# Miniprotein binders against UPF0696 protein C11orf68 (C11orf68): the designs that were tried, part 3

Target 1, 235 residues: UPF0696 protein C11orf68 (C11orf68), of Homo sapiens (Human) (q9h3h3)
Amino acid sequence: EDGFTAEHLAAEAMAADMDPWLVFDARTTPATELDAWLAKYPPSQVTRYGDPGSPNSEPVGWIAVYGQGYSPNSGDVQGLQAAWEALQTSGRPITPGTLRQLAITHHVLSGKWLMHLAPGFKLDHAWAGIARAVVEGQLQVAKVSPRAKEGGRQVICVYTDDFTDRLGVLEADSAIRAAGIKCLLTYKPDVYTYLGIYRANRWHLCPTLYESRFQLGGSARGSRVLDRANNVELT
Below, E stands for the ipSAE of ESMFold2; O stands for the ipSAE of OpenDDE; V2 stands for 0.75 times the mean of E and O plus 0.25 times the DockQ between their complexes.

## First folded at step 7 (miniprotein)

Design gD (at its last look DockQ between E and O 0.23; V2 from the best seeds 0.00; counts 0 for: pae O 15.0 > 1.5, pTM O .662 < .8, other shape alone 3.872 > 2.5, SAP 78.243 > 70, placed apart)
Fold by OpenDDE base, look of step 7:
Structure gD (fold): chain B 235 residues (1-235), chain A 101 residues (1-101)
Amino acid sequence: as target 1 above (235 residues)
Amino acid sequence: SKELIEKIEELLWKAYELLRKAFELLYKALELGDPEAIKEVLELFREVLELIREAFELLREAEEKGDEELIKEAEELLKEAEKLLEEIEKLLEEIEKKLKE
């Protein structure tokens, strides 16, 4: 279920990346304005194309919150793509290790925790929790997709600077859980997005490196983070 | 069906490779001042994305209900998306030619 939504969401994400973003930038805007901004632009009501009666009159690609420590560093995406094309042409085996090395070489290290939520109060509440965590410096940057015409689930993306930093990935999971989010989380490196590595790709690469499940009951309440590449629980 | 899922996955892969290539070409085309070509590609991408979305929603509903008619409808939308992807590929080739001139 989550894989197909993630690819559609990646293509939508790229198209949405070209449309205007609604951004709260904590570097320039006082944290005290966050609640008013969240009330003005609830993700469940912000529409992709600026539908009549929506908070936005113009198309919105993403709703985003930038933390105080946010520094956009996309790395050498063009060099990465060229190296990937050359690698495909070479007929060399492509492994998760190959992608990791390409990412490191080109400094394309960003990744994101993804959560999919139906439009409504639960989404807006989850987003508000994440946005607060970003403004408070527990997370660096997050974005949420606007509501589509047909409905469907909206995605919240919570970024980390380095998908190779397992500790940083786990810390972000912990911060997301502390914000009150209990749904399934999947972690995807941006390099997989930039290189077109989706579910059921011809190389049989899993685009999801980590999966986080929240345990609601029992003595061990908290996230269970699975390393999908190694099939090992990290927590 | 497993086959439909595989076909959808293939289509999404193709769509993504095209989107990636399109994005690169779009940036170059923006630099060269061909905004019309960019707009056309973007519109086609939007249409493909909507068709893929609709197909997924129908597929999901069909899987939940065991409805073969909804599966067929989803397959038709995917075929339409495949056609639009071919159109995108052609436009991208045209943009690529213009960029080499």
Scores: ipSAE 0.000, ipTM 0.199, lowest interface PAE 15.0, mean pLDDT 79
Fold by ESMFold2, look of step 7:
Structure gD (fold): chain B 235 residues (1-235), chain A 101 residues (1-101)
Amino acid sequence: as target 1 above (235 residues)
Amino acid sequence: SKELIEKIEELLWKAYELLRKAFELLYKALELGDPEAIKEVLELFREVLELIREAFELLREAEEKGDEELIKEAEELLKEAEKLLEEIEKLLEEIEKKLKE
């Protein structure tokens, strides 16, 4: 039941992908303009549908920052989806290993760290820190959801190029922590999103690969990262 | 009670299949890459998702209260969602043909 509501919320997020985005693109916009842009469009005040009094008059699906090195490469998504359909009808087992192999075979390797924060100063501050890290080159691309009508928590997504590259994923976690982020982070490969596989899926797959928890007096990274696939701590 | 529970489970499965179909159509709209097509599909897609969500809430309430009328209401919402999904599919097929003149 609870997983079913999660699938509905994920579908709403995907529908937001199709609405206009507010984008700061470092590839075409000087870095000196970032602070003014952040002040104009705080995620706690940008509304999903353009409510009165918000900085946006039109619907906004996502607020995003693209870094200088951002080079969109989704891989062979069509081939991935075709192979997935064939796999489902084949009677072969569907496991995290087969999803990983499909992603590798079709070069659909991106993934994202996710954090959920309530609207307000903490969210806006966290987003600003992430956006600066992207423009400065420590992260490649990030997006944040706008304020929903009923309120509720918003999500920041920080992308990485290759979920199979553990070092790269952990380096992104470290960059997020260096930006002052202390909340729980979860990491989800994009292959699950492209195939429509969410928490309460019929195959009982877990789309969360890693969890990161801030640890004040712990490791040099300031994080405690759990590998959900093997239930082992990496740090 | 047993018959009511079995009907609820049947409709929950139907709702899941409709949700999966909705995702399939969303990705097909994105694949076409036509801004006008995406805008039109998005409005219908939002209605589909709301109908499916309302059906889930009704089915949960029906299970708690043992209310067969709520089951019938949920079934009608799912039928309407399925009809809208068929409309989206037809719209995308027409747009795809137009783009490949």
Scores: ipSAE 0.014, ipTM 0.336, lowest interface PAE 7.8, mean pLDDT 82
ESMFold2 (binder alone), look of step 7: mean pLDDT 84; pTM 0.830

## First folded at step 9 (miniprotein)

Design gE (from gC with E9M F42Y; at its last look DockQ between E and O 0.19; V2 from the best seeds 0.00; counts 0 for: pae E 2.0 > 1.5, placed apart)
Fold by OpenDDE base, look of step 9:
Order: sequence, then structure tokens, then C-alpha cells
Structure gE (fold): chain B 235 residues (1-235), chain A 80 residues (1-80)
Amino acid sequence: as target 1 above (235 residues)
Amino acid sequence: SKELIEKIMELLWKAYRLLWKAFELGDPEAFREVLELIREAYELLREAEEKGDEELIKEAEELLKEAEKLLEEIEKKLKE
């Protein structure tokens, strides 16, 4: 993906946060209803603006599944933003370490594995696998973008509570792989989103902390997770 | 085009921040008013991206300034 495509997808993701979500909440809805809900709202057919013939008549920003242990906690996003503005004004050097400390201080620790898939059966199947893993408690929360008018790839986001917990990040990768997903995964902390740090930022900060590639063959079958900051393989 | 996209992304982030702030105020009416301004700004930013039109970006920026002022007024009222 070129920088333009990544920026466009980020812009669309931000815009989608403003519109209503289709949510399956496992805390309030029996797990036995998941299959019917997945059949009713396949991500490849749910349209961003409720196009004629889509399962949704109204705009949908995201389709989401909340697990039993999910608790929405974004931390102190306002305090984070204020501290970030003050830091920029100070002229102090800004590093990935600086952002990590800001995130910890303000308890803005959520992050997500991202996968981009073309609309169709493979996307819907991947989403169904993720949704089951969330409802079964292997993952906490996930969302998928609806189909855009122009088409293009849809994104599945699988969240973890703490991007600083390397083990938790790796466990989520393992659960995604166990759900049958073999595509490239990238991990991004939400703090970068809350601070407007995208790929082409003036601080040259990479918002992707981890990359996961799945190897199909040989004795090395499985995920290979790369720490992008240190250029070290973790698995 | 890179500079255009960077400006669009900056304004999208500003919009998101304003919306988040509006949400945290806990006033549904105020949130809706801010949301409408932000939606209009997003539409302009989308059109600006498609057309490469810097004037649409300026219009979107003005809407976001209006939303920011509205939030300041609401915050003031909530403190009184």
C-alpha cells in the first residue's frame, strides 16, 4: 500500500467513527444469536451510506463485536492531547519513547491489529472467525469497516488493551491466526490516532509498531512478528 | 498532492478531536450541533481530496473553527 492509500483509509476510518455502529454485544446478547447476526450483516454487503439493496438503510460507520470482558476505556484522551500540544510548543524532541510515556501517563494504551481485505466471501469469512473468537473470549473487541461506494479494501481491526504489553499483542496475533487469517497484519496504538500521527507525519514517527506475516510452509509455519521500532523478530 | 493530503489529515484529526470533546461534555444537543458541522467539514474534505481543491479545504477549516467556538460556548455554559 502506498502512502496515499494508507492516508485515505485513515481518513475514512476517522469519518466512520462519527456514524452509527452495528454492534453485537456479547455482554447483553446470547452467543447463539451471533450466526444470525453475521448472516444479517455480512461486512461485504453492509454499505457505508445505506445504499439501496444493502442490509442497512442508514449510514454505518463500523460493524463491531464486543466480548464478555470488554470494557470501553479510552483513558484520558483530553489530557493526552493537551500534553501533546504542550510538548509540541516546548520544542523538545519527540520520539516513539515520548509517545509511549504520554500514553502510559494518560492511560491511553489501546492498540489494534489491522488487516485489509477485498470485499467478498473471504472478508466475511475472516470477520466471522474474528467475531467468534471475540464472543468465545479469545479476543476482547473487533470492528470491520462497511463496504465503500468506490469499493476497495475493507479493514478489520482487532483491539488489545495495552500496546505496551508485548505478550498480549502476540497473544492477539495468535488468536487471529487461529481464526484462519493468513494475511499481513499491522499493529497500531490508538495514541497515534488520537494525536493525529499518520504515516507522513512531520516527526517521522512510524505509527506501526508491529507487523505479522504468516508463513505457510516448512518447519517455520506460523506468525512471524516484527518489532518495527527495533527491527527485531519476536517469534 | 502530498501537502494537500497532509492538510486534509490534519483537519480530519482536528474534527475527530472536536467530536471527542463534544462527546465528553455529555450534552446530546451540543454533540449533534458539533457533529453536523464536522460532517459538513468531512464532506468538503472528501470533495477537496477528489478534486484537489484548496478552497474546499479552507471552507472545511472554517467549519471546524465554528465547531470549536461552539464547544467553547457550551463549555462556558456548563461551568456557569
Scores: ipSAE 0.391, ipTM 0.714, lowest interface PAE 1.6, mean pLDDT 88
Fold by ESMFold2, look of step 9:
Structure gE (fold): chain B 235 residues (1-235), chain A 80 residues (1-80)
Amino acid sequence: as target 1 above (235 residues)
Amino acid sequence: SKELIEKIMELLWKAYRLLWKAFELGDPEAFREVLELIREAYELLREAEEKGDEELIKEAEELLKEAEKLLEEIEKKLKE
């Protein structure tokens, strides 16, 4: 709406990134330990700042699961941000194509499927399914926000390594659905995150590239996916 | 009015870049100090946009200069 919400959201995300994370790393931890870890740290009960009665005594920024083959690569984020600054001062038009080209040029290609769920069994069940899919190799890496003091919905982020690879993004959607997830999913390329561009941004850009909705009927996909940039249905 | 909005957008990006610089230092306490100044600047800029108040823009710009100076001090200490 007014753009200031985007700035506050970006700032809060960076604050969470700086705090400790609770991580299950399949590269160093046997898969047989996952269920116990999930039971110990349900995202509906892990608190952002270590509230009394929670399983964590200290702040937690994120709860994450790293798959066996996960290799982080954020790309040239500093170069991306510098180019963005120059573009803003140039007076040239800023369009969705602008952001795509910046991301390609600076190799900031990762993105994520997002789902927002209220605290409770549904959130914890969804997270457990995603975490198992990561450890089993169907997904690369996922994270979920802890319970905030103010309450409200929490977010699960399921990452993909190249938002320009539509097939790869759709395969991740399919893997999420196979894990039993029925809620709305939205896909946001990381370029928007690194530039602090959220839904209510001052350029009226739409950071959501795709929407995925659960679809009954036994199709292998299990979802309908809409390309928000072009307002066309992919499935 | 367009000049006001342009200045606000300029300062919003400057604030975000300062916050990223603080983040890249890897010192959580230093980051939170900078974040407090940045949050205050964001609120001043929001109010400036709502009211068309140029004095609030100047006040926000002063906070950003304070954040930049704080970052410089932190960077100096880390080199020691």
Scores: ipSAE 0.479, ipTM 0.808, lowest interface PAE 2.0, mean pLDDT 87
ESMFold2 (binder alone), look of step 9: mean pLDDT 81; pTM 0.768

Design h4r (at its last look DockQ between E and O 0.01; V2 from the best seeds 0.00; counts 0 for: pae E 19.2 > 1.5, pTM O .769 < .8, other shape alone 4.281 > 2.5, placed apart)
Fold by ESMFold2, look of step 9:
Structure h4r (fold): chain B 235 residues (1-235), chain A 108 residues (1-108)
Amino acid sequence: as target 1 above (235 residues)
Amino acid sequence: SKELIEAIEELLWAAYRLLWAAFELGDPEAFREVLELIREAFELLREAEEKGDEELIKEALELLKEALKLLEEILEKAKELGDPELEKLIERLKERIEKLEKELKELE
């Protein structure tokens, strides 16, 4: 994982996005079929390229669950990318405010909570809880990466519609915690993903807006959520 | 102004945190009603900033006032049940609401 370039990360993401996805779509599939689907395609057993003995014989880019209210809208990604290219050659400074403005201008407002888990029962259990929350309407859409190789962590992405809507982002965090998930969560707006801006970028931008840590306590339940860009606690 | 919008947003986040800390203390419909008021206030502030419309800021402030009043009602109902395990939590939450109401008056 050390030393991968932004070009390698973008190529891997593009390949996964272009390969088939395994999708449970609550808009067209009865909720009563979810448990069987989860049992058939646990993310710890679904392989990226269809290894022998896995439930899939062909490549799988992502495993996803679409909620009843899911309405796909990535915004003007092509316009965003063109404006980004022009901005880089214009001599204007590049700041987090620049990225926020680009996202708003081109309506690329979605973002996602991320969690990284090793393959195994904990991953499959966490995914099942998230998938149920999506089908039940507490979350809109989520995806999980397939198994790559032994020792490789997998990622669950839980999407929200608008990263500028802090209430919506915090409501999604609460729904994730209600599903029994206690690990560290980080939140990344999709604008950073579409522009290929990762932690090791030349502008030293921080693509993680929020960090959520599970907080134990009697009647004071919830998460401790930190705004990473401004170093401000939201909860 | 942007400074006023940011101040109201901080109060809305504080109200949001208090509402979730009060989870389980009231009935689900009352809880949802307060959440919706907070959500609407955030939306009004976003629109006010985009359009430079100060009347929308005033409307968001009024929604925040209503949200805090309903949250107090949730806590009062929970206190009437007389559950000794929850008394300290309810009292602390009521004190936090009173603090927010004082800060809100300063923004008027």
Scores: ipSAE 0.000, ipTM 0.129, lowest interface PAE 19.2, mean pLDDT 80
Fold by OpenDDE base, look of step 9:
Structure h4r (fold): chain B 235 residues (1-235), chain A 108 residues (1-108)
Amino acid sequence: as target 1 above (235 residues)
Amino acid sequence: SKELIEAIEELLWAAYRLLWAAFELGDPEAFREVLELIREAFELLREAEEKGDEELIKEALELLKEALKLLEEILEKAKELGDPELEKLIERLKERIEKLEKELKELE
């Protein structure tokens, strides 16, 4: 991905974060209403800007599902950003270890598994599986991007509380796979997003910590999770 | 032209970080205009890189300047909240923006 494409995608993600969200909150809404909500707002039909004939008349940034145990905690994002600017001005080397320490210090520990899918039945089916897993308590929170006017790929984000908790990251991968999703997954900490660290950044930092591939063949049915920083298979 | 694009991109990212820092302190609707300007500026820079069009680079720079002006107004309101970390962030990012603006003028 050309560095410019990453910046454009980041700007679009930011714009989406500021627009209204369509949320199913399992803390306040009965789980029995999930199927009706999913039918009302299929991600492949919800449009980013509320196009005529879409389920939404107004702009929608994200479609999200909150689980019973979901507690929004972004940590000290402002302190993180201030420390990041100070680090850049110091001339000290910046490594993945540096970012990990910054994230821990400022409690900005959230991360997400990402999957990119074309608009259509496969996307809506994947989203429905994820949404059920969230409402059932196997996952805490997930969101999906609405359909863009250009018909590009939509992204499903499945969050974990701590990107430094390898077990929690792997458990979320397992839950996603149990929901029937077999596509490539990439795991990105939110700290990289908040600091504007995308692919092809000037620091040569890889924002993807983990990659998950599902294998269909043989006795080893399962997800293979690769630690990209160490080039080690975890599963 | 490539160096100019890269410099403007760095400024746009700096503006984005400022906007994101202020977002948690304010009404999200107040930031929409700034975000749209930043987004549009990124799009123009992309198109400029693809086409080699210097006029698009200039237009992106003008959008960035407008975004920065509006962002400063938002950030001044946010300072009234008395968040020392936000103030520190704002000061550092302003210094960085000023430096990059100077570098941009040297490339023009």
Scores: ipSAE 0.288, ipTM 0.667, lowest interface PAE 1.9, mean pLDDT 84
ESMFold2 (binder alone), look of step 9: mean pLDDT 75; pTM 0.734

## First folded at step 10 (miniprotein)

Design gF (from gC with E9R; at its last look DockQ between E and O 0.54; V2 from the best seeds 0.00; counts 0 for: pae E 4.3 > 1.5, pTM E .561 < .8)
Fold by ESMFold2, look of step 10:
Structure gF (fold): chain B 235 residues (1-235), chain A 80 residues (1-80)
Amino acid sequence: as target 1 above (235 residues)
Amino acid sequence: SKELIEKIRELLWKAYRLLWKAFELGDPEAFREVLELIREAFELLREAEEKGDEELIKEAEELLKEAEKLLEEIEKKLKE
């Protein structure tokens, strides 16, 4: 148990945010070009810093696909962060409800389903399925980390625009499962990310709002989804 | 020394929070310089906790203080 590993990973993600991204943008690029793009830039082969033998010669922070209906809106992140600092000095309890209220007040409502996969065929196949779902309009935005030098697991992030819209979050889970993905999914609202609140944080908050587990004989969506804040099954 | 380790953990938390603030203020080169100091301090602290090496803890503290100084300089520059 290392209280700073999550913060370190978050800082590396911020560095990646600042580097160039490889983007397929369905708003400006025909869907017929997607398969060639996916073949050129498999996430298991695209390296973070442009290693020899990589398809990329320059650093790549993220590989992303933007859907036709993608409308970026980060909300009032600066106001959120200021209110967060004030809350910490106020002496009032810091709870999941308090963070939800801050997110609503400042319109920082986006969140993401996360999956962690080792480099290789399963990662590339999962990413391709997600990318197709985004271009076809079942999902709005997704990104995947490039291959790290040490070769650890990579992450696919599938965004939703409002973590308080439970039905929308569940619909995204269903679209991910329809793409053939069977691994564990966890859902984290972006408010936790913008405030630097990760697993093993000092406030003992759980940044994972939902967990989704694939079930073989289950519902049409193929998932068992748990609300981690209330320990309640949603499906 | 649990008290010393907790003090260093507080400094590391402060450094990461300041790093998020510097990211929002938008100086990528300065951000990367500070992040590298924090990366080095984090690795030293991890090693020190594993080995119980007090000298590595002090070295990590020095790096975190340097990172905080650079973050303050970045913040001042951006306000100008």
Scores: ipSAE 0.108, ipTM 0.565, lowest interface PAE 4.3, mean pLDDT 81
Fold by OpenDDE base, look of step 10:
Parts: C-alpha cells; structure tokens; sequence
Structure gF (fold): chain B 235 residues (1-235), chain A 80 residues (1-80)
C-alpha cells in the first residue's frame, strides 16, 4: 500500500464518519430489542450508499453499538494536532514513545481492536457476538463498516478508553474472544488516526500497537497478545 | 526526484489537515466540498509522482489552497 492509498483510505474513513450512523444505544434502548435490530441491520447487507434493496435507503457511514458505560471523549484532538505540527517543524526525532507522550498530554487515549472479515454470515455472526458483549457491558463501544460496492472486507472496531492501559486492552481482547471471534486482531490507538499515521508513513511508525492471535488449546485466555512496539508477548 | 517526493508528502499532509479541520467544523457540506478538492489533489499528486511532473504538483497545491480558503470562509460564517 503506497502512501496515496493510505491517505485515500483515511479520507474515505473520515467521509464515513460524517455520514449517518446506524446506532443501537443500550443507554436508551432495551437490550431485548438488540436481536431485532441486528436482524434488521445485518452489516453484510447494510450498504455504504443505500443501494436499492438494502436495509438502508440512505448512506450509512458506520453501524455502531453503544454500551451502558459509553461516554464519548476524544480528548484534545486539536491541541494534539498543533503539538504534532510543532514537533514536525522542530526536526526532533519522532518515535512511538513521542506519540504516546503526545497522546497522554492531550488526553487522546482511545484505541481499538480491529478485525477484517468478508461480507456474509461469519461477519454478521461476529458482529452479533460483539454487539451482545457491548450491550452486556463486557465492551464499551463497537462499530462495523457497511458493505462497500466492491464487496471488500468489512472492519469491526472494538474500542477501549486507554491504549496505555495494557490490562484494559487485554480485557477487551478476552471479551472479543469470549464472543466467539477467532480471527487475527490488531490494536490501533486513535492518536495514530488523528495524526494521519497509516501504514507506510514517512516516519516508519507502526500504527499497530498490539496483535492478538487466537490459539486452539493455548493459554487460558485462548489468545496470544503481542506488544509489537516492544516485541513482547503479554499473555 | 527526492525533492518532488518530499513536496508531494508535504501536500498530502496539508490535505489531511484540511480534511480534519473540515470535519471539526461539523459542516457536512463543507466537508464534502473539501473532500472533493482533496480527492482531485490526490489524483494530481499521484500522476505527478508517476510522471515526475512538477506542474501537476502546482495544480494540486492550488486545489489545496482553494480548500483552505473555503474552510476559512466557513469558519468565519460559523463565528458570525
């Protein structure tokens, strides 16, 4: 993926964030309605632009589920971006540690586990498991991308409040695994997204902080989580 | 050239900042207009990288300046 592809994907992701979301909010909607909502809006059938015959007639950026404890807090993203610009101008070395400190300073600590799945039953089933885990309070918030025209992989994002809290990151991995998800998971801090740090970035920064691999018959948690920055297994 | 690639990278970063500013303004129409300008700029920058054409880079830079002006105008309207 060239730099252009990464930036184009970033622009399209921002465009999706601006389009209407299909949201199940467990704070206002009874948990008993979740199954009906999931049946009405299976992510494999919800289309990005509201294609004819889709459950949605209008464009949908994301399908999301908010848990009871969900509180939207993005921190000081503007201050983060200003500090990032100043840092680039300074010519100071930019490291994962630098980004971590910027994130802490500006309280931009959110991050997400990511899984990529082909459209279909496996995706819808995975999403249903995640949505239930969110409504049950095992996870705080999750979103899934709608089906693109090209039929590419859809992404499920499961958020955590603090990418610097290793325990919270691991707990979310465990909850995802308990929901029956067995695919590869990658964890990305949102600070990397807000600073345009994608794959093949000019600073050679890896935007993936953790990787989780499910293992049959492995450790008690069913997955191995690798800290990619330190090359250390956390489980 | 190394200089051309660095200029492209600079403009790509500018484009990203403009998109984010448009997003932060919370105006979907403004965001869409800026997004279209940036998409066009990205196409020009890609072609410039492939062809080594500095003129396409200048054109892309002009589109990004237009997007910047548009955002300034919108920001002004939101403060009035």
Amino acid sequence: as target 1 above (235 residues)
Amino acid sequence: SKELIEKIRELLWKAYRLLWKAFELGDPEAFREVLELIREAFELLREAEEKGDEELIKEAEELLKEAEKLLEEIEKKLKE
Scores: ipSAE 0.099, ipTM 0.536, lowest interface PAE 3.4, mean pLDDT 85
ESMFold2 (binder alone), look of step 10: mean pLDDT 81; pTM 0.778

Design gG (from gC with F23W; at its last look DockQ between E and O 0.83; V2 from the best seeds 0.00; counts 0 for: pae E 2.6 > 1.5)
Fold by OpenDDE base, look of step 10:
Structure gG (fold): chain B 235 residues (1-235), chain A 80 residues (1-80)
Amino acid sequence: as target 1 above (235 residues)
Amino acid sequence: SKELIEKIEELLWKAYRLLWKAWELGDPEAFREVLELIREAFELLREAEEKGDEELIKEAEELLKEAEKLLEEIEKKLKE
């Protein structure tokens, strides 16, 4: 994936954020309605632009589930961006530590576990597991991309409030695994998104802080989380 | 050239900043208008990198300036 492809995908993700969302909000909707909602809006069938025969007639940017404890807080994104520009102009070295400090200073601390799945039963089943975990309070918020025209992979994003809280990040991984998800997970802070730091950026910053791999067999059954910045296994 | 790449990277950053600014306005139509200019700028920047064409970079820079002006106009209208 060249830098331009990553940037294009980011722009399309922002466009999706501006389109209507299909939301199940556990704060206002009884948990007993979740199964009916999941059946009505399976992610593999919900289309980005409301294609004929899809469950949605209008464009859908994301399908989301909000937990009882969900509170949207993006922090001072404008202040973050201004500080980032000033930092670039200063010619000071930019490191993952620099970005972490900027994020803390501006309270832009959200991050997400990402999983990419092909459209179909496995995706819908994975999403259903995640949605239940959110409604049950094991996770705070999750979203899944609708089906694109090209039939590419869909992404499930599971958010955590603080990418600097290693325990919270690991707890979310554990909850995702408990929901039956066995695929590769990557964790990305939102600060990297806000600063346009994607793959192959000029600063050689890896936008993925953690990787989680699930081991199926032996004494080591479970999730293995790698801190990519330090190249250390956390589990 | 290193200079060409650095300029492309600068403009890419500017483009993202403009997108976020447009997004923060919360107006889907305004955002789409800005997004179209930025998409075109991205295409030009990509082609500029592939061909080493400085003229395409200038065109992309002009589109980003247009997007910036458009955002300023939109912001003004929303405050009104």
Scores: ipSAE 0.512, ipTM 0.830, lowest interface PAE 1.0, mean pLDDT 88
Fold by ESMFold2, look of step 10:
Structure gG (fold): chain B 235 residues (1-235), chain A 80 residues (1-80)
Amino acid sequence: as target 1 above (235 residues)
Amino acid sequence: SKELIEKIEELLWKAYRLLWKAWELGDPEAFREVLELIREAFELLREAEEKGDEELIKEAEELLKEAEKLLEEIEKKLKE
């Protein structure tokens, strides 16, 4: 999209990061409480700024579920950003390999599968399936945006801990599909987010590493996955 | 021109770094104050790119200096 539009959207996401989150943390909350929590806080009804008639009376930035094995580690983001600044000054070529090496060197390896859905039953159903997969241990952590006052599509983010582990990323895609999700998924490594690199960037980098499309009659995976950098189907 | 585009991209990166620094302070109200200045800078840089207008770039640069000063003030208050 337009680079300036992407910057505004990223800034709004950062603002949401700073507001309170509604979290179901399987590490401290019994799994038997999940269904009641999901019924209380459907993402299509949780409002960004806390309307009096909604389930939340205060602002909510994100709704999240943490799995039993979730262990947060953002890596050396400050070092990553400093190295990036130095590279831009150096005049050296910037390639996808450059970004991959920076991410490895600074241990910023996380990434996420993204899906965009309109408010309503499909969104709430998809979120519930993802949340159950997280609590059951098939996925590590996920979040969903709340309902904006203006409406519009909401986003579910399903994180993986290492975008360079292609098999692990594909396993997460399979777990998402096993939860009944049939919409388009895109995968973005967090390194691109921390460096402010979006689709319309001057290096022509593609921040979307993979695309996944649902396919009936396949293996247990149930999807076709395209490597966007090399235009190679991984199925 | 190439020089104008390079300056705009430099300032966009500076704006992004300021947002991350504000975010790391962990104070949502402080982050919102910085964000408002950064949004205004984004709007000026968008218009500057569209019109090729170097004066709008200077205005955006001044807003980023204001955002840096605001961050310094916030950091000082949080340490007190």
Scores: ipSAE 0.372, ipTM 0.748, lowest interface PAE 2.6, mean pLDDT 86
ESMFold2 (binder alone), look of step 10: mean pLDDT 81; pTM 0.779

